# Ledger of designs, part 39: VH-VL binders against q8ssq3r676to911

Target 1, 236 residues: q8ssq3r676to911
Amino acid sequence: SPQDIAKQLTLIEFKLFQSVKMKELYHKSWTISKSKFENSPNIMSLITMSNKIANWVATEVVTTPHPKKRVEVLKRFISVAEHCKKINNFNTLMEVISGLSNSAVSRLKETWKSLPTRYVNSFNSLQNFLKTDENWKSYRQTLKTKETPCLPYLGLFLQDINFIEDGNSNLSSENDWVNFKKMNLLTSVFTEIQYFQRHPYFSFSTHQNIQTYFEKDIVILPEKELYAFSKFIESP
Short names: E, the ipSAE of ESMFold2; O, the ipSAE of OpenDDE; V2, 0.75 times the mean of E and O plus 0.25 times the DockQ between their complexes.

## First folded at step 20 (VH-VL; framework fv_acasunlimab)

Design x1 (at its last look DockQ between E and O 0.65; V2 from the best seeds 0.00; counts 0 for: pae O 3.5 > 2)
Fold by OpenDDE, look of step 20:
Structure x1 (fold): chain C 236 residues (1-236), chain A 124 residues (1-124), chain B 108 residues (1-108)
Amino acid sequence: as target 1 above (236 residues)
Amino acid sequence: EVQLLEPGGGLVQPGGSLRLSCEASGFTFSSYGMHWVRQAPGKGLEWVSVISWSGSNKFYADSVRGRFTISRDSSKNTLFLQMSSLRAEDTAVYYCAKEGYQRLYGDYYYMDVWGQGTLVTVSS
Amino acid sequence: SYVLTQPPSVSVAPGQTARITCGGNNIGSEYVHWYQQKPGQAPVLVVYDDSDRPSGLPERFSGSNSGNTATLTISRVEAGDEADYYCQVWDSYSNHVVFGGGTKLTVL
């Protein structure tokens, strides 16, 4: 069920999230092209998983040739996204929405038109929640109100850290002393990450079959093939 | 099909301003970073600016920093480049280009689709 | 600033293999991308992430990157391959896209 998918992905991704060490966030280590896996292995693991799931969502849609069945696939993933939001898993939510927003999926106009209004509204609402207007204002406001357990979207933390790193010198501009302002900004982000890492989803039970499916059995297309499949199932 | 249209080029005097636009179609615009790259007549490619998919990150070449502003409107699927304090050396064909990776994938910056370019001439 | 160096020109006979180099300090630690530009046209991506090929590009186009040199290899060169070729990287230190100076490939 969509709920089961949401819960199991939450368990998988929270474990990855919880494994992220603060040292992986130093010096923008996760951004270095060919050393990021070594320097920030847990961050990269989570990113890899996120990319996999987003791609999987798109793959499932574009590899469903029957139009009616494809609509059911859309319904399923929208439902998964709804459940993710309900359980405060915004990382997986972002992945699912990203998958559904993939160019190969979004171009399927006839498929989307066949979607019942309630699902369209749900999808639009979720997109609106994740809108980047005013620097993710809606999402950030919501996140501030959430208690644990919660799996935040890691990507936004990484963005914030990059912004702080790029916008501030390590040393004071007037002297060679440590820039404490920068340190405080970084510390604030780190503290927030650590806050969310403290409490896992203990109420969720592990379903090994579903876990195994996501770990070993999911099929994903290369990004460059998604569009080709999309064009095949629904001509321009 | 992914398409990028750049209608906004033209002739402008030194010190003047010009706003370029790039209209995107055939892909989920809001999911991709976008670049501006220019090419002076008979010269090589010169990167100008990039804006992330969310618009939160903007980077500029040193040659245009402080004078050019990149922006985007997701509701219109349009990329913009506001140019000010234009100089003769800014004369070039300006290309808009789409990043190759979607937002969740985008750890690397390369351009997989380019517009046909628009000529900007800065001359008295 | 990070600098990429390309030879200004490379000549090759039809059917032969062309190799275009892109030099940079420790460029092997970066992902290199390549673009083809024919006269009067916009650039076209031909290789990305050192050696990956976009959909629709022939297998004749390949890339490699190690040490201080990245190489675009075009096997069984055709007249239609005559163009300017540019290498490109993302410099994370300066947050800049950097292009090489370009190489004119002439098919004799």
Scores: ipSAE 0.032, ipTM 0.671, lowest interface PAE 3.5, mean pLDDT 92
Fold by ESMFold2, look of step 20:
Structure x1 (fold): chain C 236 residues (1-236), chain A 124 residues (1-124), chain B 108 residues (1-108)
Amino acid sequence: as target 1 above (236 residues)
Amino acid sequence: EVQLLEPGGGLVQPGGSLRLSCEASGFTFSSYGMHWVRQAPGKGLEWVSVISWSGSNKFYADSVRGRFTISRDSSKNTLFLQMSSLRAEDTAVYYCAKEGYQRLYGDYYYMDVWGQGTLVTVSS
Amino acid sequence: SYVLTQPPSVSVAPGQTARITCGGNNIGSEYVHWYQQKPGQAPVLVVYDDSDRPSGLPERFSGSNSGNTATLTISRVEAGDEADYYCQVWDSYSNHVVFGGGTKLTVL
């Protein structure tokens, strides 16, 4: 079920989120090309999972050739996204919305036209929640309530850290006042991350078949092949 | 299929301002990072700026930081470059370019599709 | 302030192999991308992620990257390959895209 998928993805991704050490965020280590996997392994594990899930969503849509069944796939993923928001899993929510927004999926105009109004409204509502207007105002307002358990969107933390680092990028590390301000700002972000890490989803139980599927069995396609399948199932 | 059009440009005086736009089509604009790259007459390519797919992460070359602002409007499929305090050395053809990877966390910054470019001349 | 160094020009006879180098400190730790630019035209991506080819590019375009040098190789060069070629990386320390100075390929 959509509810079960959302809960199991939450358990998988929260475990990765909880494993992130603050030292992995130092000196923009997760951005350093080929060394980032050695220096920021838990961040890179979460990023890799996020890209995998987003791609998986797009793959499932474009590899479903029958139009009616393809609309049912859209409905299922929108339902997964709805439940993710309901349980405060904003990271998986972003991944599912990103997958449905993939160019190979969004171009399927006949499939989207066949989607019932309830699901269209739900998808639009979820996109509005995640819109970036006014520095992610809608999302940040929700996060300020500090409701737990919650799996926040990792990307916004990384953006905030990068902004703090870049605000001081052309200054010496030996400038005591600038270093003090920078460390205070970084500490505030790290404290927020750790706050959410401390409140696991204790009430969710593992469904081993679903866990094994996401660990071993999901199908993802290269971006080139995604678009080729998309053109095959709905030609222009 | 994927297309980027830069209709702006023109002649401007030193100290002046100009807003460049880049209209995108044939792809989901909100899913890709976007770049500005410039080329002075007879010179090589010089990167100017990038904006992330979400619009929240922006980076600038040192030569333009504080004077140029990159932005995007996903409802209009349009990338912008607001240029101010223009100097003679800003004279160049300005290209917009699309990042090649559509991923939630982009790890490789390369540009797979480029616009035709628009000339900005700063003359006095 | 990361710098990519390319030779300003390379000349090659038709049918031969052209090699265009891109030097950078520890460039083998970065992903290198290559662009072709013909006079009066926008750049076109010809290699990305060190060695991958975009759709529509022939196998005679290839790339490699190790140590301090990345190389664009064009085998069986044709007159239509005459262009400027730029290498490019993302420098994560400065958050800058960096281009090499460009190499003019002349087909004799």
Scores: ipSAE 0.331, ipTM 0.717, lowest interface PAE 3.4, mean pLDDT 87
ESMFold2 (binder alone), look of step 20: mean pLDDT 91; pTM 0.948

Design x2 (at its last look DockQ between E and O 0.32; V2 from the best seeds 0.00; counts 0 for: pae O 7.9 > 2)
Fold by ESMFold2, look of step 20:
Structure x2 (fold): chain C 236 residues (1-236), chain A 124 residues (1-124), chain B 108 residues (1-108)
Amino acid sequence: as target 1 above (236 residues)
Amino acid sequence: EVQLLEPGGGLVQPGGSLRLSCEASGFTFSSYGMHWVRQAPGKGLEWVSVISYSGSNKFYADSVRGRFTISRDSSKNTLFLQMSSLRAEDTAVYYCAKEGYQPLYGDYYYMDVWGQGTLVTVSS
Amino acid sequence: SYVLTQPPSVSVAPGQTARITCGGNNIGSEYVHWYQQKPGQAPVLVVYDDSDRPSGLPERFSGSNSGNTATLTISRVEAGDEADYYCQVWDSYSNHVVFGGGTKLTVL
């Protein structure tokens, strides 16, 4: 079911999120070319999983050739996204919305036209929640309630840390005031990450078949193949 | 079928201003970072600026920082470059370019699709 | 600040192999991308992430990167490969894209 998929993805991704150590976030180490895998391994594992899930969503849509079944795939993923938001898993929510927003999927006008109004409204509502307007205002307002358990969107933490590092340019400075200001800003982000790491989804239990599927059985197509399949199933 | 179209360009006097646009189609514009790259006549490629998928992060080459502003309008699928305090050294063909595929995160790694470019000439 | 150095030109006979180098301090720690530009045209990506090939590019195009040198290799060179070639990295410390100066490939 959509609810089961949402819960199992939450368990998988929360485990990765919980493993992130704050030293992996120092000096923008997850952005440093080839050393990022050595210096930020848990961040990179979470990023890799996130890209995998987003790509999986797009792959499932474009590899479903029958129009009625393809609409059912859209419904299923929108339902998964709804459940992710309900359980405060904003990271998987973003992944699913991102996958459905892939150009190979969004171009399928006839498929999207056939989506029932209830699902169109839900998809639009979820997109509005994740709008970047006014520095992610809607999302940040929700996160400020500190409701737990919660799996926050990783990308926004990374964006905030990048902004602090770039805006304060303290990587080579020994100035105590400059280091103090930068460290206070970074500590605020790190404290928020750790706050959410401390509240696991204790009430969810694993379903081994689903866990195994996501760990080794999902199908991912490269972007060129996604677009080629997309053009095949709905020509311009 | 991914397309980037840079209509416009033109002749501008030193100290003048000009706004370039880049109209995107064939992909989900709001999911990708976008770049401006320029090439002076007979010269190599020079990176100008990048804007992240969300518009929250903007970076500029030192030669243009403070004079150029990159922006995007996702409702119009359009990338902009507002150029001010133009100098003769800014004369170039200006290309917009789309970052390569990442299903969730925008990266500043490589540019997989380029526009055909538009000429900006700064002369008296 | 980070500088990529390319030879200004490389000449090869048709059917032979061209190798275009891109030098940089510890460039093997960066992901290197390569672009082809023919006269009057926009650049086209031919290799990304050191050695990956975009769809539609002939397998004759390949890349490698280690130490202080990245190399674009074009096997069985054809007249249509005559172009300028640029290497490129992203410098995370400055948040800048950096291009090499370009190499003109001439097919004799």
Scores: ipSAE 0.149, ipTM 0.653, lowest interface PAE 4.4, mean pLDDT 87
Fold by OpenDDE, look of step 20:
Structure x2 (fold): chain C 236 residues (1-236), chain A 124 residues (1-124), chain B 108 residues (1-108)
Amino acid sequence: as target 1 above (236 residues)
Amino acid sequence: EVQLLEPGGGLVQPGGSLRLSCEASGFTFSSYGMHWVRQAPGKGLEWVSVISYSGSNKFYADSVRGRFTISRDSSKNTLFLQMSSLRAEDTAVYYCAKEGYQPLYGDYYYMDVWGQGTLVTVSS
Amino acid sequence: SYVLTQPPSVSVAPGQTARITCGGNNIGSEYVHWYQQKPGQAPVLVVYDDSDRPSGLPERFSGSNSGNTATLTISRVEAGDEADYYCQVWDSYSNHVVFGGGTKLTVL
């Protein structure tokens, strides 16, 4: 069920999230091409998983040739996304929405047109929730009010760190000393991450078959191929 | 064959605005990031801006930040560069360039195909 | 800002090996890409990810990158190889594409 998928992905991704060490966030280590896997292995693992899931979502849609069945696939993933939001898993939520928003999926106008209104509204609502307007205002406001367990969207933390790093010198302009303001900003982000890491989803049971599916059986197309498949199933 | 066509260049006065276009063909436009790179007469290559495949991420050179806006229209396979508050030092041949193919994490920024460029002259 | 340094010019006799260097602080930790530009033409990618070669490029073109120096190597240089060559990286700290100043390769 969609709920089962949401819960199991939550367990998988929270474990990855929880394994992230603060040292991996230093000096934008995850952005350095040749060393990111070495210096930020857990971040990279979570990023890899996120990309995989987003791609999987898109893959499932574009590899469903029957139009009616394809609509059911959309329904299913929208439901997964709804469940993710309900259980405060915003990381997986983002992945699913990203997958559904992939150009290869979004171009399927007839498929989306066939989607019942309630699902369209749900999808739009979820997109709206994740909109980047005013620097993710809606999402950030919601995140502040949520209790644990919660799996926040890691990408936004990384973005915030990047913003802090890019916008602030490591040294103070006053005396060439350590920029404490920058350090405080970074520390604030780190503290928030650590807060969310402390409380796992203990109430969720592991379903090994679903876990194994995502670990071993999941099929993803290269990004390049997604669009090709999309065009194949629904011509322009 | 991958092709990038760059219309829209021309003569503009200082302080003026100009919109460049780059029409892409021969590849899945929406799957690749796109770059603008310029070259002043007799000078080297200067990166201007990049937009991700989805359009979600945009980055600019410091020299153009706040004045230039990169965008794309997937339905038209077109990349745009809106230039405002143009200066004499913005005079250059402007190239659009396709980002090379990247795996899932897509964080390798290089340009594997370039347009022929369009000349933008900023002069009074 | 991250800076890439290239020699302004390199000269080589036909049939010999040309080496164009690109210097940068710890450039070995980043992937370096190389472009060839002939007069009046758009740049062409000749090496990417330090040492990978695009399809259609001859094996004479190769790249390496370690420490503070990346190198484009052109073996068995031909007259047609005369061009400007630019190295390039993505600076993940500033989120900038950075080009070197370019090297004019002259075939004697």
Scores: ipSAE 0.016, ipTM 0.521, lowest interface PAE 7.9, mean pLDDT 92
ESMFold2 (binder alone), look of step 20: mean pLDDT 91; pTM 0.947

Design x3 (at its last look DockQ between E and O 0.64; V2 from the best seeds 0.00; counts 0 for: pae E 6.3 > 2)
Fold by OpenDDE, look of step 20:
Structure x3 (fold): chain C 236 residues (1-236), chain A 124 residues (1-124), chain B 108 residues (1-108)
Amino acid sequence: as target 1 above (236 residues)
Amino acid sequence: EVQLLEPGGGLVQPGGSLRLSCEASGFTFSSYGMHWVRQAPGKGLEWVSVISYSGSNKFYADSVRGRFTISRDSSKNTLFLQMSSLRAEDTAVYYCAKEGYQLYYGDYYYMDVWGQGTLVTVSS
Amino acid sequence: SYVLTQPPSVSVAPGQTARITCGGNNIGSEYVHWYQQKPGQAPVLVVYDDSDRPSGLPERFSGSNSGNTATLTISRVEAGDEADYYCQVWDSYSNHVVFGGGTKLTVL
């Protein structure tokens, strides 16, 4: 079920999220091309998983040739997204919405037109929630109100850290002293991450078959192939 | 097919302003950083600016910082470059280019797809 | 600022191997990317992450990077390979994309 998928992905991704150490976030370690896997292995693991899931969502849609069945696939993932939001898993939510928003999926106009209105509305609402307008205002506002367990969208933390790192020198402009402002900003982000890491989803049980599926059986298509499949199943 | 279309080039006087556009298709625009790269006549490639997938991060070459503004509209799959205080040395073919890696890397690597380019001529 | 240095030109006979170098301080610690640009055309990615090839590029194109030098290698050069080639890196310190000066490959 969509709920089961949401729960199991939450367990998988929260475990990855929880494994992230603060040292992995130092000095933009995850952005260093040749050393990011070594210095930020857990961040990279979560990033890899996120990309995989987003692409998987798109793959599932565009590899469903029967129009009616494809609509059911859309319904399923929209439902998964709804459940993710409900259980405060915004990381997986982002992944699912990203997948559904993939150009290969969004171009399927007939498929989307066949989607019942309630699902369309739900999808639009979720997209709106994750919109980047005013620097993710909607999402940030919501996140501030959430208690644990919660899996925040890691990408935004990384973005914020990068912004702080790039926008502030390590040393004060007035002297050669440490830039405490920068340190405070970074510490604030780190503290927030650690807050969310504190409490896992203990109420969720592991469904091994679903876990195994995501680990071993998931099929991912490259972006170019996604589009090709999309064009094939629904002509321009 | 990934495509980048670049309208908006033209002739402008020194000190003038010009806005370039780049319309993207064939890929998830909102998931990729986008670059502007220019090439003066008979010269090499010069990086101009990059904007992250979400638009939250923007970086500029020193030569254009303070004068150029990069932006994007996800709803229109369009990248923009607002140029102001244009100089003769800004004369170039301007390319928009797509980042090779998707949003989650949080890094800027390479440009895997380029537009055809649009000529901007700054002359009195 | 980080600087990439390329030879202005390289000449090779058809069927031979062309090697275009890109020099940079400790460039081996960075991923290098290469672009091909033919006259009147936009650049095309030919090698990324030192040695990876985009889909559709022939195996004749390869890359390597170590120490202070990255190298684009084009084996069995064809007339159609005549173009300008640019190396590129991302400088995370300055948050700049950096291009080399370009190398004109002439096929004799």
Scores: ipSAE 0.021, ipTM 0.649, lowest interface PAE 5.2, mean pLDDT 92
Fold by ESMFold2, look of step 20:
Structure x3 (fold): chain C 236 residues (1-236), chain A 124 residues (1-124), chain B 108 residues (1-108)
Amino acid sequence: as target 1 above (236 residues)
Amino acid sequence: EVQLLEPGGGLVQPGGSLRLSCEASGFTFSSYGMHWVRQAPGKGLEWVSVISYSGSNKFYADSVRGRFTISRDSSKNTLFLQMSSLRAEDTAVYYCAKEGYQLYYGDYYYMDVWGQGTLVTVSS
Amino acid sequence: SYVLTQPPSVSVAPGQTARITCGGNNIGSEYVHWYQQKPGQAPVLVVYDDSDRPSGLPERFSGSNSGNTATLTISRVEAGDEADYYCQVWDSYSNHVVFGGGTKLTVL
C-alpha cells in the first residue's frame, strides 16, 4: 500500500539521517569531490538514496506502457507523497515530487489529463508546499512548529550551510565579530538537525520484504533513457 | 528535446552594460543549476558563473566578480547574465549551459546541454 | 587557483587510438568531464564523472582518471572526431569551474 511504502521509506531514510554526524558538515566537506565519501559518508549515503528514489519514481512511470496502468502508477505515487507529508517525512516527499516533476514524466500530457481531479489538486498542493518562493516559506513555516517525529529535507540544511559559509568568506584573524556570527549561524543549523535526529519513528514496524525491495530490487534509468522511454509511450 | 536559446548579444562600448538571456525548454528548469561560459575569439573556454537550482547559491569567476550578476526566473524558464562595467577583454561568445541531474546541492558540476552562444563585442 | 594542463595538439591516423591527457595536481580526487567542440559550434559533453558516457555516444569514447592525470581515449578514430577537446573539473575549494586549455585533435 502507499501508506506502507511511505512508512518503510521513512524508516530507511531516517536511519541514514540519524547517522549523520555534525563533523561531516564542517568546511563544506560533502562538496569536496571524491574526499566527500570519506569525510561525509552518511550525508553521501542519504544523498545517494534520495537521488535513487527520485529516479525510481520517474522510471516506474515511464516503463509502464499501458495508459490505464500508468495513471494508476501516478495515483499510487501521489498517495505515497500525501502519506509522507502526513507523517512529517519531508525528505521522501521531496524525492517523490521531484521524480513526478521530471521532464520525462511531466511531458506525458495524456497521462496527466486522465488523472482524476482529486489527485491533480493534491499534487499541485504538495508542489506549492515545497516551492522555493520566498526562501522556502511554506516548508520552513511547517518546520518552525518543531513537530516530531520528523524527517526534514536534508538538502535545505546543506543549502543553508553553504550560504553561511560563502556569505561570511571575508573572515580575517582580526575580525572576531564576523567569525562569531558565522559560528552562531552554523551552530543554529546543527542544533536543528540534531533536534530532529533525536525523535525516531518508534511506532513504525519494519516490513522486511519492502525493505529488501528498496535495498536490492529497484530499477533506475539514466536521464536520456528516461526521456527515450517517455517518447516511446507518448510520442509528440 | 532539451534546448537552450540565447538571443541578444551585440556591440557595446567600454564601461557599458548588457543583459543576456537564455530561454530553456524540454526539461524541468527549476531542478538544475545553470552556467555561463565564454570563449574569446581564438581562445579556449572560460567559465563565468553558476547559479544553483533554487537560485540561492551564485558563484563567479574572479575576472567578472562585482561586474556581472547571474539570475534566473523559474516562471519564465529563463537564465540571465547582467553585465556591467564592460571591458575589451569581455569580448567573447557567451554560452549558457545546463548542469546534469542533481537533486541536492553538490559538486556534480558538468554541463550536459549548451546553448548556441551569442557574441558580445566590447570596443570603442 | 587550480590549473588543468592539456597538450595543445594530438594527431592520429584514421582507425588508430587517440589519447588526450589532462594534468592536474591530484586530479584523481576530482570528477573529470570532457567536451568536444567543432569549429563554430557549442561544446558537446562526451564523458562525465571520469568515465561515464552520455546516452547515444559511441563506446569508442572512454575516460580514465588516476593520480595526476585524466585521459580521454577515442578508439578507432574517424575523420568526424576532429575537434577541440576540453577537460573540466569543479574545484570545491574555490567554487570555480576549471577548464583545461584545450587539445586540437587532427585526423590525417
Scores: ipSAE 0.105, ipTM 0.645, lowest interface PAE 6.3, mean pLDDT 86
ESMFold2 (binder alone), look of step 20: mean pLDDT 91; pTM 0.949

